# VHH binders against Exosome complex component RRP4 homolog (RRP4): the designs that were tried, part 29

Target 1, 322 residues: Exosome complex component RRP4 homolog (RRP4), of Arabidopsis thaliana (Mouse-ear cress) (q9zvt7)
Amino acid sequence: MVMRKLQLPLSQTQKVRFERAIERLQSLSSSANSDASVIVTDSIPVNHDDAFLKGHGTSEVDGELLATVCGVVERVDKLVYVRTLRARYKPEVGDIVVGRVIEVAQKRWRVELNFNQDGVLMLSSMNMPDGIQRRRTSVDELNMRNIFVEHDVVCAEVRNFQHDGSLQLQARSQKYGKLEKGQLLKVDPYLVKRSKHHFHYVESLGIDLIIGCNGFIWVGEHVEVRDPMAIDDQKDEEMISSSSTGKEQSHIPLETRQTICRIGNAIRVLSNLGFTVTLEVIMETVNLSNSKNIDIHDMLGSEFHVVVAENEAERRRTKRKK
Short names: E, the ipSAE of ESMFold2; O, the ipSAE of OpenDDE; V2, 0.75 times the mean of E and O plus 0.25 times the DockQ between their complexes.

## First folded at step 15 (VHH; framework vhh_6qgx_2)

Design p2 (from k1 with S30E; at its last look DockQ between E and O 0.46; V2 from the best seeds 0.00; counts 0 for: pae O 3.1 > 2)
Fold by ESMFold2, look of step 15:
Structure p2 (fold): chain B 322 residues (1-322), chain A 122 residues (1-122)
Amino acid sequence: as target 1 above (322 residues)
Amino acid sequence: QVQLVESGGGLVQAGGSLRLSCAASGRTFEYYGMAWFRRAPGKEREFVAAISDSGDYTYYTDSVKGRFTISRDHAKNTVSLQMNSLRPEDTAVYYCAAQPYWLFGYSEYDSWGQGTRVTVSA
């Protein structure tokens, strides 16, 4: 999936509203520490006496050059482009990341992470007993595919850098591993702040949200994570056995799938606008869509983007006054 | 529910090819995951292939990998199953299925077509 957006068609009233909201955000954010910094739809000053070339992150509308991404304006000869602040994920050891399996190898998986090299998850870096798969034939390959296959979404932790600079992952806790019954959203990594909490449970909706440091975000049906000290072993075994032993699969209610999609669309809108993505901002955006009676299918439209920008300007204003 | 209509079934010799088509109507197709299932005489319905809402991710049962290709066309609201190197064990009624609001790791389907028969003779 590509979260690339070239231009958002706005009516004249929407354009005025959006420009007003962006103006308010600019005044609250202050650009005093970087004159070249821009956010989505900033006008980029250009000397029309000189020839120039449009580059990445810019678009020409009505004779004005506009930023289409957040970043720093770069001017190289006649080329004008916007360099995103953190175009690629810059890993740190201990980061919580979300990724998608793209290759199943004999003793490892390659994982897409929005890094200049793929992540590598070794079988030995899983919560698995070593030596169970000593027969190195079709048994080893079959065991790997019983854990992850291509396109599986996984949550893991950055362990270290490999000797060639590739990223070594680990999944030694039960909170890591395969993610099912959800959406994977990809945002630029600088929109995600590292924090103490990257795993979120939205209890009122029954939804898990994992905000990966690499900008990959998971939204899915809540799964129970066993606490060995607090959970009755009988109940725990029965719950695990029910979920792992048969084809006794329940449909996810359509309402739950719609809720996941609505949260996903909220994240997509925030990403398109270049706003920092946090649980608070995501849920405020979801609530806004409901209070405005905006259908899931309309959330990616121009009106909702304008409404979200207006709401974010107001949200930041009220927080600044506190 | 979305309406699904399969077509393209018929009789073919072993080693031959068929292309199944499934037309979807009446809803926003871009939010749907799509799949093909089949039911051979005397057997339970089994999964054949699936494709994500975007079309970026495809899934196949092992017995058809390399022989069958699932694809979708958002402009035509269709999903297709190209079936090559057909074998007698591929003989079945093939069903198109739809999952509104597609999710990774979710394989239940809400809407089903009536099926199209494929017969592969030796």
Scores: ipSAE 0.732, ipTM 0.878, lowest interface PAE 0.6, mean pLDDT 79
Fold by OpenDDE, look of step 15:
Structure p2 (fold): chain B 322 residues (1-322), chain A 122 residues (1-122)
Amino acid sequence: as target 1 above (322 residues)
Amino acid sequence: QVQLVESGGGLVQAGGSLRLSCAASGRTFEYYGMAWFRRAPGKEREFVAAISDSGDYTYYTDSVKGRFTISRDHAKNTVSLQMNSLRPEDTAVYYCAAQPYWLFGYSEYDSWGQGTRVTVSA
């Protein structure tokens, strides 16, 4: 695990602690065959007797496979490549992504995806709030700004690659769409692993967590997805009406806001440390902050970063023993 | 509670520019989302612009998009609003506001300044 140089000022004691933690983490990673962190010019062990394919970030020099980039050695069958730690998002069809609307155009939204190219969300690929209209009308086109405006945060799925390199997005499911009452965090995409689950509901906290493949992460107040087929209990009319008129953003309880921020800071800390961002690790970090009675603001301090590193080293150690 | 003090208001001709500044007191400014609001005579207070705690995200009301720019200086604990191409309809008292826990789509702000008056003459 190539840990990013912590850009925080550390005391001498903290430095020592941090270095120790990093050493521990590295020792744990090296024992696991597949995820050796390498720097440029590092030799990558390969069995010369076995046919291997050289992938990205590798070069053969004098019979040795060398890393040409800083990253993690990955092996897929016979393919050996180095995944760069600063790797940009590599989109795949089916990826869950979180983005920010940057432009409202005719019949489409342009979406920033923390990628070299923008996403394109077509009106036709968007689930309409009313759930009723299968066909997009001219009226819908005129009212696109009622759906998304610039700077809105959206969750979508990568459907296809366009010829110009842009990503075609879709948001037809109710789980997709506009994200409100939360925080958008940006982490390096390499810190996010593709998983079966990118949507997380932390019930105990009332929080939705969306870990986008593109390194955009949403933390927000839980939104109940009402099954359009579910019979309109009377209470639903009041909530729908409030969303249309830009006016009365429902008050988010202070506790919920604090929770969102704590989770956000946890993610920031993990990102700063170069740790893989998963629900498990996020919650571990959140719990650690709580257990040590660390103020939300202090989570971004040097001490907590060191503590998180130490904790992660220990956590990984204990998992290996099981 | 963060204390906010606005400055930079004044009289300007249509098409002119002003830069508003808001100084925040306290050590925790870096954790606050900041926003500018304005209240025109006889009108309700309206949102103008916001900037996230990190400064990475900015938001604008439609009427000021392309003309106004919100920025923040963490070192100085200030948030600024650069207003270009001012119009008479921009005439208002401008208020700085802070949110201790920045949330997208959240309109409740704490700690309001006293405001600075901006008058745009035709």
Scores: ipSAE 0.026, ipTM 0.531, lowest interface PAE 3.1, mean pLDDT 84
ESMFold2 (binder alone), look of step 15: mean pLDDT 84; pTM 0.853

Design p3 (from k1 with P100E; at its last look DockQ between E and O 0.73; V2 from the best seeds 0.75)
Fold by OpenDDE, look of step 15:
Structure p3 (fold): chain B 322 residues (1-322), chain A 122 residues (1-122)
Amino acid sequence: as target 1 above (322 residues)
Amino acid sequence: QVQLVESGGGLVQAGGSLRLSCAASGRTFSYYGMAWFRRAPGKEREFVAAISDSGDYTYYTDSVKGRFTISRDHAKNTVSLQMNSLRPEDTAVYYCAAQEYWLFGYSEYDSWGQGTRVTVSA
C-alpha cells in the first residue's frame, strides 16, 4: 500500500498515531502474498518451482523477478504483474466509467473521463429518454442538447478504443445515462479495483453509488430504473407528459443531501489516505464518522484522517485472524 | 440557513458593465452552490448563472452566455456576477441564491438574498 503522504497538517500526537497506523498497515500488506506494494527494483517473491508468467511492471534479472514500476504486486493464476499506482486510468473494454460532458457536437458528446483522452458517446450508442430503441433521426440530432448538455454527469461503458486514442462509450442500458442529484468525486484510478459490481444501491440510505473504473465516483439519490417492459401495466399517461416539460425537480430532503455529502467526504478521506475505494470501505468510513459523532464538515480534518487510518489498520488485522 | 446580501446593482448604459457581489454569512460556504437569478418587471424569476461548491463548474442561461461570468471567492465567502455587454433586456432585480450541500442536477436553492436592482438604459 503506497500510502500517500498526507498533505494535512498534523499535530505531533496525530503524527505519531498516523505513523503507527501506517506501519501497521504496511506490516499487514507485506504478509499478504498478493498485495505487496513494491518500488522499482524490488524483488517479487515467486515460486521458481511453479511456472509463472511475467506481466506488466516486472522483469526477470538474474533469476529474480523485479518490479520495474512502483505499484502493487498482483497475481492472477500464474500471471504476476505490478499494478502501477499511477494516477492515470488504463481503460479496458467493458469498464464502467463515470464522466462529464464537455462538448455537444454533431451526433456525439465528448466526455471527460479522467483520462488523457476523452470519451465519445455517440447518439446512436445511448438510450433515448423515451426508452425506444430506434434509428436516430435528424430530429434526434437537433435535440441532442435535450439529452445531455455541457457539465452533465454521465455513466457509460467503454466499448472500444478509437484510432485517435479516444474511448468509445455506450450507454444503451437504462442503468447508464445521465446522473442527477448527486456528487461527483475524483479519485486516482488506481484506487478503484475492477469488480463485477460497480453499481451499488445502499438501500438503507436511499443512495446510489457508482464507482467508475476511471476514478470518477458518483454518489447520488437513488433512481428507480423502470423496466421499460413494466411500463405496460401502469396507464399513468400523466407521467410521460411531464418528462418533456420542465421536470419539476423533486425536492431532495436536507438529510439526503447530508448523507450524500458524508459519503462523498468519506471517499475523499479514503482517497487522501490512498486506500482502495470499495463500497465496504466507504461504508465503514461513513459508519465510523457516525459512531464518533463527527460532523460532516469535520470529516475532512486531520483527526478523522488519522482515525480512519487507525480503524483501517484494525479492520484489516481482524480480518486476517478470521 | 445562510444569509445572503447582494450589492453592485445600479444604472448602466447599454453595452456597459456591472459587477454584482453576494456575501454569504457562515462558516460552511464551501458546501454551498451559488446562483444568480433575476426578475424583470412583469416577468417571473429566471435562472441566470450558477457555480458549484468547489467553483469548478459554472452554468449559464443561454441569453447571458459569453457576456456574464459567475465566480466565487472562498476566502471572502462571496459570489460575483460580472456582467458585460449589458442590454436593456437585462434590466431586473438580481437575486443571489445558495444551495446547501450542492448537488449536480439539482436546481432548488435554500437561501435567497433580497436582491439588487440592475437597470440598463437604451
Scores: ipSAE 0.808, ipTM 0.921, lowest interface PAE 0.5, mean pLDDT 88
Fold by ESMFold2, look of step 16:
Structure p3 (fold): chain B 322 residues (1-322), chain A 122 residues (1-122)
Amino acid sequence: as target 1 above (322 residues)
Amino acid sequence: QVQLVESGGGLVQAGGSLRLSCAASGRTFSYYGMAWFRRAPGKEREFVAAISDSGDYTYYTDSVKGRFTISRDHAKNTVSLQMNSLRPEDTAVYYCAAQEYWLFGYSEYDSWGQGTRVTVSA
């Protein structure tokens, strides 16, 4: 993908270091991915002995097929075209997404998802806390604001597409719903790859991380999921639970808030640099900030961006050789 | 720890306006969520309005929506509460509060001002 230009004031020395790191990253990317990504006027390799059809984002000049837009070359049978770089989310049914409530209506919530249209979460698509009444009652409709209000952050699943192209969301599992005691990070969706796992628990830090397919990422205090099958010793669990759930359940220690903020700033730095955002890269960036003794309040500064870029270039070089 | 100093309280007639200000000391103001609370005579302190660290998200108790506006100025390290269409029930001591490292869905506050009195006469 095309590296973003850093929009921060750089000293003369920082500029040299940054440009060198970017050149190294581009060189490594070119040797690994040159046939899939193109910029305007790149030549697109084709077999001239076979018939091919020129598609969107291509033009033939002097016997060579050239890209007319930046993007990824796609080949379907004989058709060759360039799919442009898109910053917007391309939804698929079953996607895990994170969103922010922007409207509370009588029977639905509208949710911001970084898509052409907002998501819609119907009251009927929610899991009732007790599970006894699946159909929604008139009392539930009167209490919409007791469930979600404006600016609440929610985790949900894409259920289907509506006739008008909007997304129908659902939250019928206990792992979905309101997210509290955390930060919402918004990155371009192409920086997030669909994977086997989008929910992460960083046990050493007591932090939950949800990487939404839509590029919205949640980092927050770990919330214990009530799973009876995971509790073997009832006596020990009861004593631990009563101690932890007692007098300060709603309070977050300052250390935990600092940790959440540091992880959030790491994600912001990775996003500003245009790097793919994964659990591993996030945590490596956090660890780098600690090893360099970078205060949380300095992580968004120019020096740390340069340090992260340099570290990523070395990481990819070392990983590629092994 | 941030130190908070409120100002702008006073006596005003019903239907009038006041602007409260809260000055915050410290180098990390941009990481604080800010809020206003009030305590009417004989009542418990109650939430009035809050604003996120960035200023992008504001929250209001229902009784003040449309009448009060919370805002912040990162350059001056201040948070303000513009109070319009004041009513006698708005009479209270108003407190500025701060939450270090603001988070969605977290409503505990670490630091409090001493308060400024607002009296709305009939």
Scores: ipSAE 0.736, ipTM 0.886, lowest interface PAE 0.6, mean pLDDT 80
ESMFold2, look of step 15: ipSAE 0.725; ipTM 0.879
ESMFold2 (binder alone), look of step 15: mean pLDDT 82; pTM 0.843
ESMFold2 (binder alone), look of step 16: mean pLDDT 81; pTM 0.837
OpenDDE, look of step 16: ipSAE 0.786; ipTM 0.912

Design p4 (from k1 with S52D P100T; at its last look DockQ between E and O 0.01; V2 from the best seeds 0.00; counts 0 for: pae O 14.7 > 2, unsure alone 62.8 < 65, grease 29.8 > 24.2, SAP .76 > .668, placed apart)
Fold by ESMFold2, look of step 15:
Parts: sequence; C-alpha cells; structure tokens
Structure p4 (fold): chain B 322 residues (1-322), chain A 122 residues (1-122)
Amino acid sequence: as target 1 above (322 residues)
Amino acid sequence: QVQLVESGGGLVQAGGSLRLSCAASGRTFSYYGMAWFRRAPGKEREFVAAIDDSGDYTYYTDSVKGRFTISRDHAKNTVSLQMNSLRPEDTAVYYCAAQTYWLFGYSEYDSWGQGTRVTVSA
C-alpha cells in the first residue's frame, strides 16, 4: 500500500487553481483557520525581517514559506516546521478495524492496526472457517497458519483493552475475518469518522468497502457472507473436491480489478489532500476520474489532485446552498 | 499495457550467484504487483518470487527461500531477483510477470516478459 507522502509538484497554473480551490473551501468553513493550522501549499506566516530556519514540512517558493504537508506549525527558537496530524489510532471498544497479521503464535495472532501496540486475536475469539466449533482439537492449534499467515489482511472488532494496554480483538461474525482479492489503503485515522455503518456494498460495481476506524480501508470484490449451515454442506463438498480437482484459483474480471484500483487511488488522493474519507466522497472522486477520462495510474499525478480539490470546493458550495 | 524485458541471465557454476533484472517500457509500473516465474526444460512454469505494489512485502516458493531475494526500485522502474547459492536444479528460463491492476491475494498475471535463460553447471 502506497500513500503519496512527499511533495506535490505544481506548475504555476496548477498552483493558482489549487490555491483558489483551497480559498473557496475555507470560505465555506464554519470557523476561521487557527494561525497554527495549515494544509498543503498554505503560506506559513514568518517575519521576513527576522532570521528563521526552515524545518520539516516547509519549503520556500517565491519568497514565501509554504507548508508541504498538512499539520500544525511549530516554532522553536528560529526553527519553523510543520508537525503532521498523522496521529496513531485511538481505539474504542466496538470499533470495526482492518489490520495486517504480523505474527502467528500458539492460539493467537498479532495484528498491526496503526496503534502504539498491536491487536491480539485469540483463536477462541473467532468463528472457525467451517462454521463448526473446533476449538478443542490440538490439530487446529498446530495449524494456526491454515487460518491466517503473516501479511494476511483481516477485519475484526475491538473487544476490550488488556492490562498491558494491548487491544483484544474478536471476529465472531461471518462478516469478519480474512480479506482477499482487494486492496488495503492506509489513511490517517482522523480522516475516518466513526459511524453506524463501516461495511459498504457498492452493488452497481460488485465491490465491498470496509472503512476501518483505525484508518485502514479495504476495497475488494464482493463476497457473500455465509451461515454455518452452508459451511457444513460445503465441508462435505470440499472433501470430495480436494480428492480430484486440487487447489482453488479464482479469476477476477479485468473490469472489476480496474474498479478496485480506481477506488483505491481515489482514497489515496483524498488522503494526500487531507479530506475526510466517506463513501460519498470516495464515489464522487471515482466519478470525477471517469468524467475527466483519467487513466487509473495517472490519478496519483498533480493534475488530478488539483481537479479533486476544485471538485470538492464546488461540491461543498452546492451542498451549502441547498 | 506494459512491456517487460528481462536481463542478467547466463551460465554460472553451482554455488555461484546471478542477478536478474526486469525493466518496464512504455509506462511506469510503480504500483504493479511483480513476480518471477521459471520453466525448466520439460517442466511446467512455476512460481519463484513476488513483491507487492509498494515493495513492502515479498513472497517466495520454499525451494528458494534464503537464497533468492526479490526487490524493486521505483525510481528506475525495475524489479530484480538476486539469486545466491545456485544449484543445478535452478536451471530454467526465468520470466518477469506483472499484475497491472494489483490486488492482494490475487495470483493471475496479465503481462509477461520473453524470459532470460539461467544455466547452472554442476
């Protein structure tokens, strides 16, 4: 998963367009900017009569000190720098999260969640893949790698905090578990708002979108959630299949793969711009890329970032006038 | 569409090393999933190594773990396979492959190079 992080090089025309879009967004805001808060390409106020030192997150363009990342301006002695708002995840019980397995141990997996400690998913805290209770067998414990291996992407729920501050996760519903055939996007957690719905099915596209409270977002081909009785039937069929046909390999149509990547790049652009990531804004960004006939791999370029900022300003203006 | 060109193949004695390179032409592949496959004479093509779109995660078939290293250089638009401690059974044509629209957990590749021959003498 690649997030655009460094610098967004803009031509002079693009810089003017981007600054105009940002000014429009700020004029529609409910509050004035604080002097300490900046977004990409904001001019950072400095006294040009005084000496100052440029620090992280700043660049000098046309005699002005500009922010190169979103964040809070810090001033220490003569040093001026921007401290980003890339806060780690602040968990709450019941949060829906997406994470990556980093360790397979006896009876547990450790899951990376962009928290200062890892999540812990116990074998006893999940439904087994066949839907039948199998917690008691030593074969299941020895075969933890048949369930999850390192780098697997998983969806789970925060159950509680342990004494040492680690997170206990659970996955006792069929909607949780391993995520395959998709993309994992990592955005700053503050760009995701907690809501009633974090699982989205985009029916017209056949796509599942899971917006984790920790800022990890999954986009993948839609899969049907199964009940335990269907798993029992498939258990018998799986035994027959394994005797003759060998291993499963699933083909995903080109159009579906392109759609997933386009949604992923839309999320990356929104993250780079520091916009709140919601289903509505993601889909508007995808539609914009199609309307402008932007190749999927050109979406991460400077022009599309400017186009997205301009579109967001107009979208908010239209919403406000309703 | 991306065109993949392998290089770095050749003849080497057992225990030696080779470095294969795969360059893309026609467009940047910075966010493609990349892999190496090989085909020994009379055998089917088999998976060797893969690297995800960001370069953060690598995957290897068991017979090459600890001996082969896949890496990518986004600035040079290249993927390489460092092959150490080569054995005669590593003799094969090695192919670079790409997923133009990369997905985690998806194993089909839509772009293939022409291959580069590696021969390991006993």
Scores: ipSAE 0.542, ipTM 0.779, lowest interface PAE 1.2, mean pLDDT 77
Fold by OpenDDE, look of step 15:
Structure p4 (fold): chain B 322 residues (1-322), chain A 122 residues (1-122)
Amino acid sequence: as target 1 above (322 residues)
Amino acid sequence: QVQLVESGGGLVQAGGSLRLSCAASGRTFSYYGMAWFRRAPGKEREFVAAIDDSGDYTYYTDSVKGRFTISRDHAKNTVSLQMNSLRPEDTAVYYCAAQTYWLFGYSEYDSWGQGTRVTVSA
């Protein structure tokens, strides 16, 4: 675990505590087939008797596997690779990503993805607000700004790589699209592990959490996606609520806003500490803040960072004993 | 599309226990997140519990926390819901749902069982 140098001022006591926590964390990582942090030119232990595949961030030199990048050694079956700690997002087809619209162009939106290249979301690859799957018309093209405008936050899936290196995005599912009533957080992509679950609904809090592979994380008020199966029973004709264009900024309840902020700060703290960002760890951090009666604003303080580090060390310790 | 068949529903007294089971057809069960939903009379379908594909993570609605346990058996392609300390308000048709994944992508629950009725008598 290449711990980022905490840029927070620590008291002497806090420093000692923090260092101890880090040492504990390191010890836990070393004992497990633990992703040893490596720097460039470090030798990566491999069993030469066993066939292994050289992955990213490694090079074989004089019969030794060397790290070519700074990061953590990961082993997946026979594949040995170094995950870079500061690595930019490496897109894969199928990745769930969160992005920000940066440009509205003809038939397409350009989306910032915390990547060297931008994503491209085609009008044809968008779920229309009306839910109707139809061919996109010239009128639709003219009304693209009614769908997304600059600075809108969107969730999408990576479908393909374009020849120019840009990412083709798709947002055809109702789960995809414009994200509203929340916060966009940015973390280093290496802190996000690919998982089968990137969409999280925290029911107890009424919060949607989308952990994008690209390190963009959305925390927002839960949006009820009408289950297509639920449509059959409610004959109630009426609430085709005319999406009246009126921007009535539906007021997010204070409690929900506070919750969003608390979760956001939890993620920031985790990011600052260089911890992998998962729902579990986020919630653990949130719960820790609550249990200690830490004000939302104080979560970003030095003390809470130390406490989170200590807590994480203990959590990992206890998991290994099970 | 994965076929899901629920079983284990029935009549139980308040404070009693019931174990629901959902059997998934097909070889791709291991790639699915699984969930239980319920629909009480006159109410909308609500989330009860979910378990990820690995079984490492479980989620519960607040009203069932500490009472219900979701688990899965990969070998048997089943997901179970152990329901303890049942209450009359737990009376509902319980549905099993599967969430499909495209690689690391998220898909909505696209497979649903027919449901099994749970009645808790006061």
Scores: ipSAE 0.000, ipTM 0.225, lowest interface PAE 14.7, mean pLDDT 82
ESMFold2 (binder alone), look of step 15: mean pLDDT 80; pTM 0.823

Design p5 (from k1 with S30R S107D; at its last look DockQ between E and O 0.62; V2 from the best seeds 0.70)
Fold by OpenDDE, look of step 16:
Structure p5 (fold): chain B 322 residues (1-322), chain A 122 residues (1-122)
Amino acid sequence: as target 1 above (322 residues)
Amino acid sequence: QVQLVESGGGLVQAGGSLRLSCAASGRTFRYYGMAWFRRAPGKEREFVAAISDSGDYTYYTDSVKGRFTISRDHAKNTVSLQMNSLRPEDTAVYYCAAQPYWLFGYDEYDSWGQGTRVTVSA
């Protein structure tokens, strides 16, 4: 685990504690065949008796496999490669991403994705507010700003790569779309692992968490996805009229905002420490802050960073013993 | 609740510039989104500009885009509005507003200043 040098001022005592925690974490990583952090020219242990494939970030020199990049050694079957820690987002089709709308253009939105290239969300690839899958009309085009405007946060799926390198995005299901009443966090993409689940609902807190593959993470008030099909036949004719979508911006309680912020700070701390960002680790960090009665404003302080590092070392140790 | 104090208002000629400042009380300024609103005589209060807690995101009403710049100083717990190319229609009382634990897509503000008057003469 190439631990990022903590850019926080540490007291002498904190420094010692932090170093100790890092040492422990490193020791745990080295013992685990798959998560060894390496720097350039480090020898990567391979069984020479077993056929292995050299992957990215590795080079064979004098019969030894050496790291050519700083990162984490990963092993997939026979493939040995080093995943770079500073790696930019490498998009794949099917990736869940969180982005920010930069531009509203004709029939498309340009979306910032924490990538070298922007995403493009076509009107035709967007779920309409009415939930009806229909051909997009000129009226729909005129009403694009009613869907997304500049600076809106959106969740989408990577559909394909365009010729210009831009990413074609899709948001056809209700789980995708505009994200409101939350925080957008930016972490290094390498801290986010692709998983089957990037959408998380923390029921106990009433919070939605979206961990985008691109390193953009959304933490927001839970939004109930109404299954359009669950419109049971109940006849109540009358509610059609008041589409006065005066989006009464429902007041968000301070407590909810605090919760969102606490989760956000947890993610920030993890990011600063270079820890992989998962729901589990986020919640562990949040719980740690609560258990130690750390004020939300103190979470970004040096002490809590050290405490999180110590806690993570202990957590990993205990998991290995099971 | 954070206390907000606006300053920098005054009389300016059309085409002139003015810099408004809002000082926030407390130690948690970094968690606040900040905004400027204005109320012209006989009109309703309207949004002018906003800045996220980190300062990474800024928003402007269309009428002030390119002319006004909102910024914040975390060390001083202040938010500023640089107003250039002022027009008579910019005449208003300008209010500073704060949103604790700033959120995207949430436009309610919990704290308001008393306002500072800006008058732009023709």
Scores: ipSAE 0.768, ipTM 0.909, lowest interface PAE 0.5, mean pLDDT 88
Fold by ESMFold2, look of step 15:
Structure p5 (fold): chain B 322 residues (1-322), chain A 122 residues (1-122)
Amino acid sequence: as target 1 above (322 residues)
Amino acid sequence: QVQLVESGGGLVQAGGSLRLSCAASGRTFRYYGMAWFRRAPGKEREFVAAISDSGDYTYYTDSVKGRFTISRDHAKNTVSLQMNSLRPEDTAVYYCAAQPYWLFGYDEYDSWGQGTRVTVSA
């Protein structure tokens, strides 16, 4: 099977098309020698003039080193092996992560992050406005559940590792905190590249996308930015009117929920195929589903997976020409 | 549009049990968040329990936690509410509700059943 854990029944023609798309992707990757990720039967580049040792997840066939599992090629001296794609998140300080609250305690929350240990978010590590902080802190320490409850989705930053191995989180900016009116997608962390931009606003659709370094991805209704400087200017200019205008509606139009779901299914398909998940690739996959008139509910079917693989091969070919 | 039909209501003594069922129509049931609400005589409708589209996440109001269990069956397109250790305060009309394209942190429901009556006597 060429899909990771997902077993998709392919018709004979779908199998041929899929194998061709995978072969094209292998050709583009191997000739570039720029990406350490491999799938089963990928050729792993080695210098045959140098001695090398075959490690886990590799096999030599006809003088060519092949991957026997999906993963990331690792090279330690002469040893070449494949580290499985199923590895847990490897935290780094400063990482932007998305997680789900699993425990509410006296002054902290525990957060699921796809890490060996849970994340810990302290009440003191939350963003605290100056003028309201004293009242908020006192009440909220007594009523932690007024801030987060079990299953709430949160965005935070990795601050430190604690002595017990747990991961200390912080949410000291307004861009962090509770995420509402959206979906949480869980992909393997190697599919997410660390970058300077993990927060995305898709203006044409009114959607926020947060790609967590831990492989947790949020897709939700856009939350209007409450810039303190812009709000102060607005309050100074039209104080009375601004207070009444700033109220948010709780209802989400069905079309917006459908859009969120379609984006979520696009991410699921990319994850099932083992493709790196970026804003560009996500949106191309969404656009592909629309151009092929594929219903949201059919996006997880075999045909769309094949179509996405074919489209990714063409997309990568086009990028290399530039 | 999803059509919801509740069943399983009735009269039961305090301490007893009832199982409510809600049948949903349509092939898109896997994308629906489902919930139970109730309305006691002379009171406002209140949240009882909810379950995510996948079934992985369940939510309960404090007064029923540990006594009520929400579950769903994808094959039968049903959601159920197992109510144990019933109290007279649980007397209400119970409504099944659906949220197409379930989202975290979104508590409004688009479709409602007609309700099923539950009466718990002392």
Scores: ipSAE 0.740, ipTM 0.890, lowest interface PAE 0.6, mean pLDDT 80
ESMFold2 (binder alone), look of step 15: mean pLDDT 85; pTM 0.864
OpenDDE, look of step 15: ipSAE 0.726; ipTM 0.881
ESMFold2, look of step 16: ipSAE 0.694; ipTM 0.859
ESMFold2 (binder alone), look of step 16: mean pLDDT 85; pTM 0.867

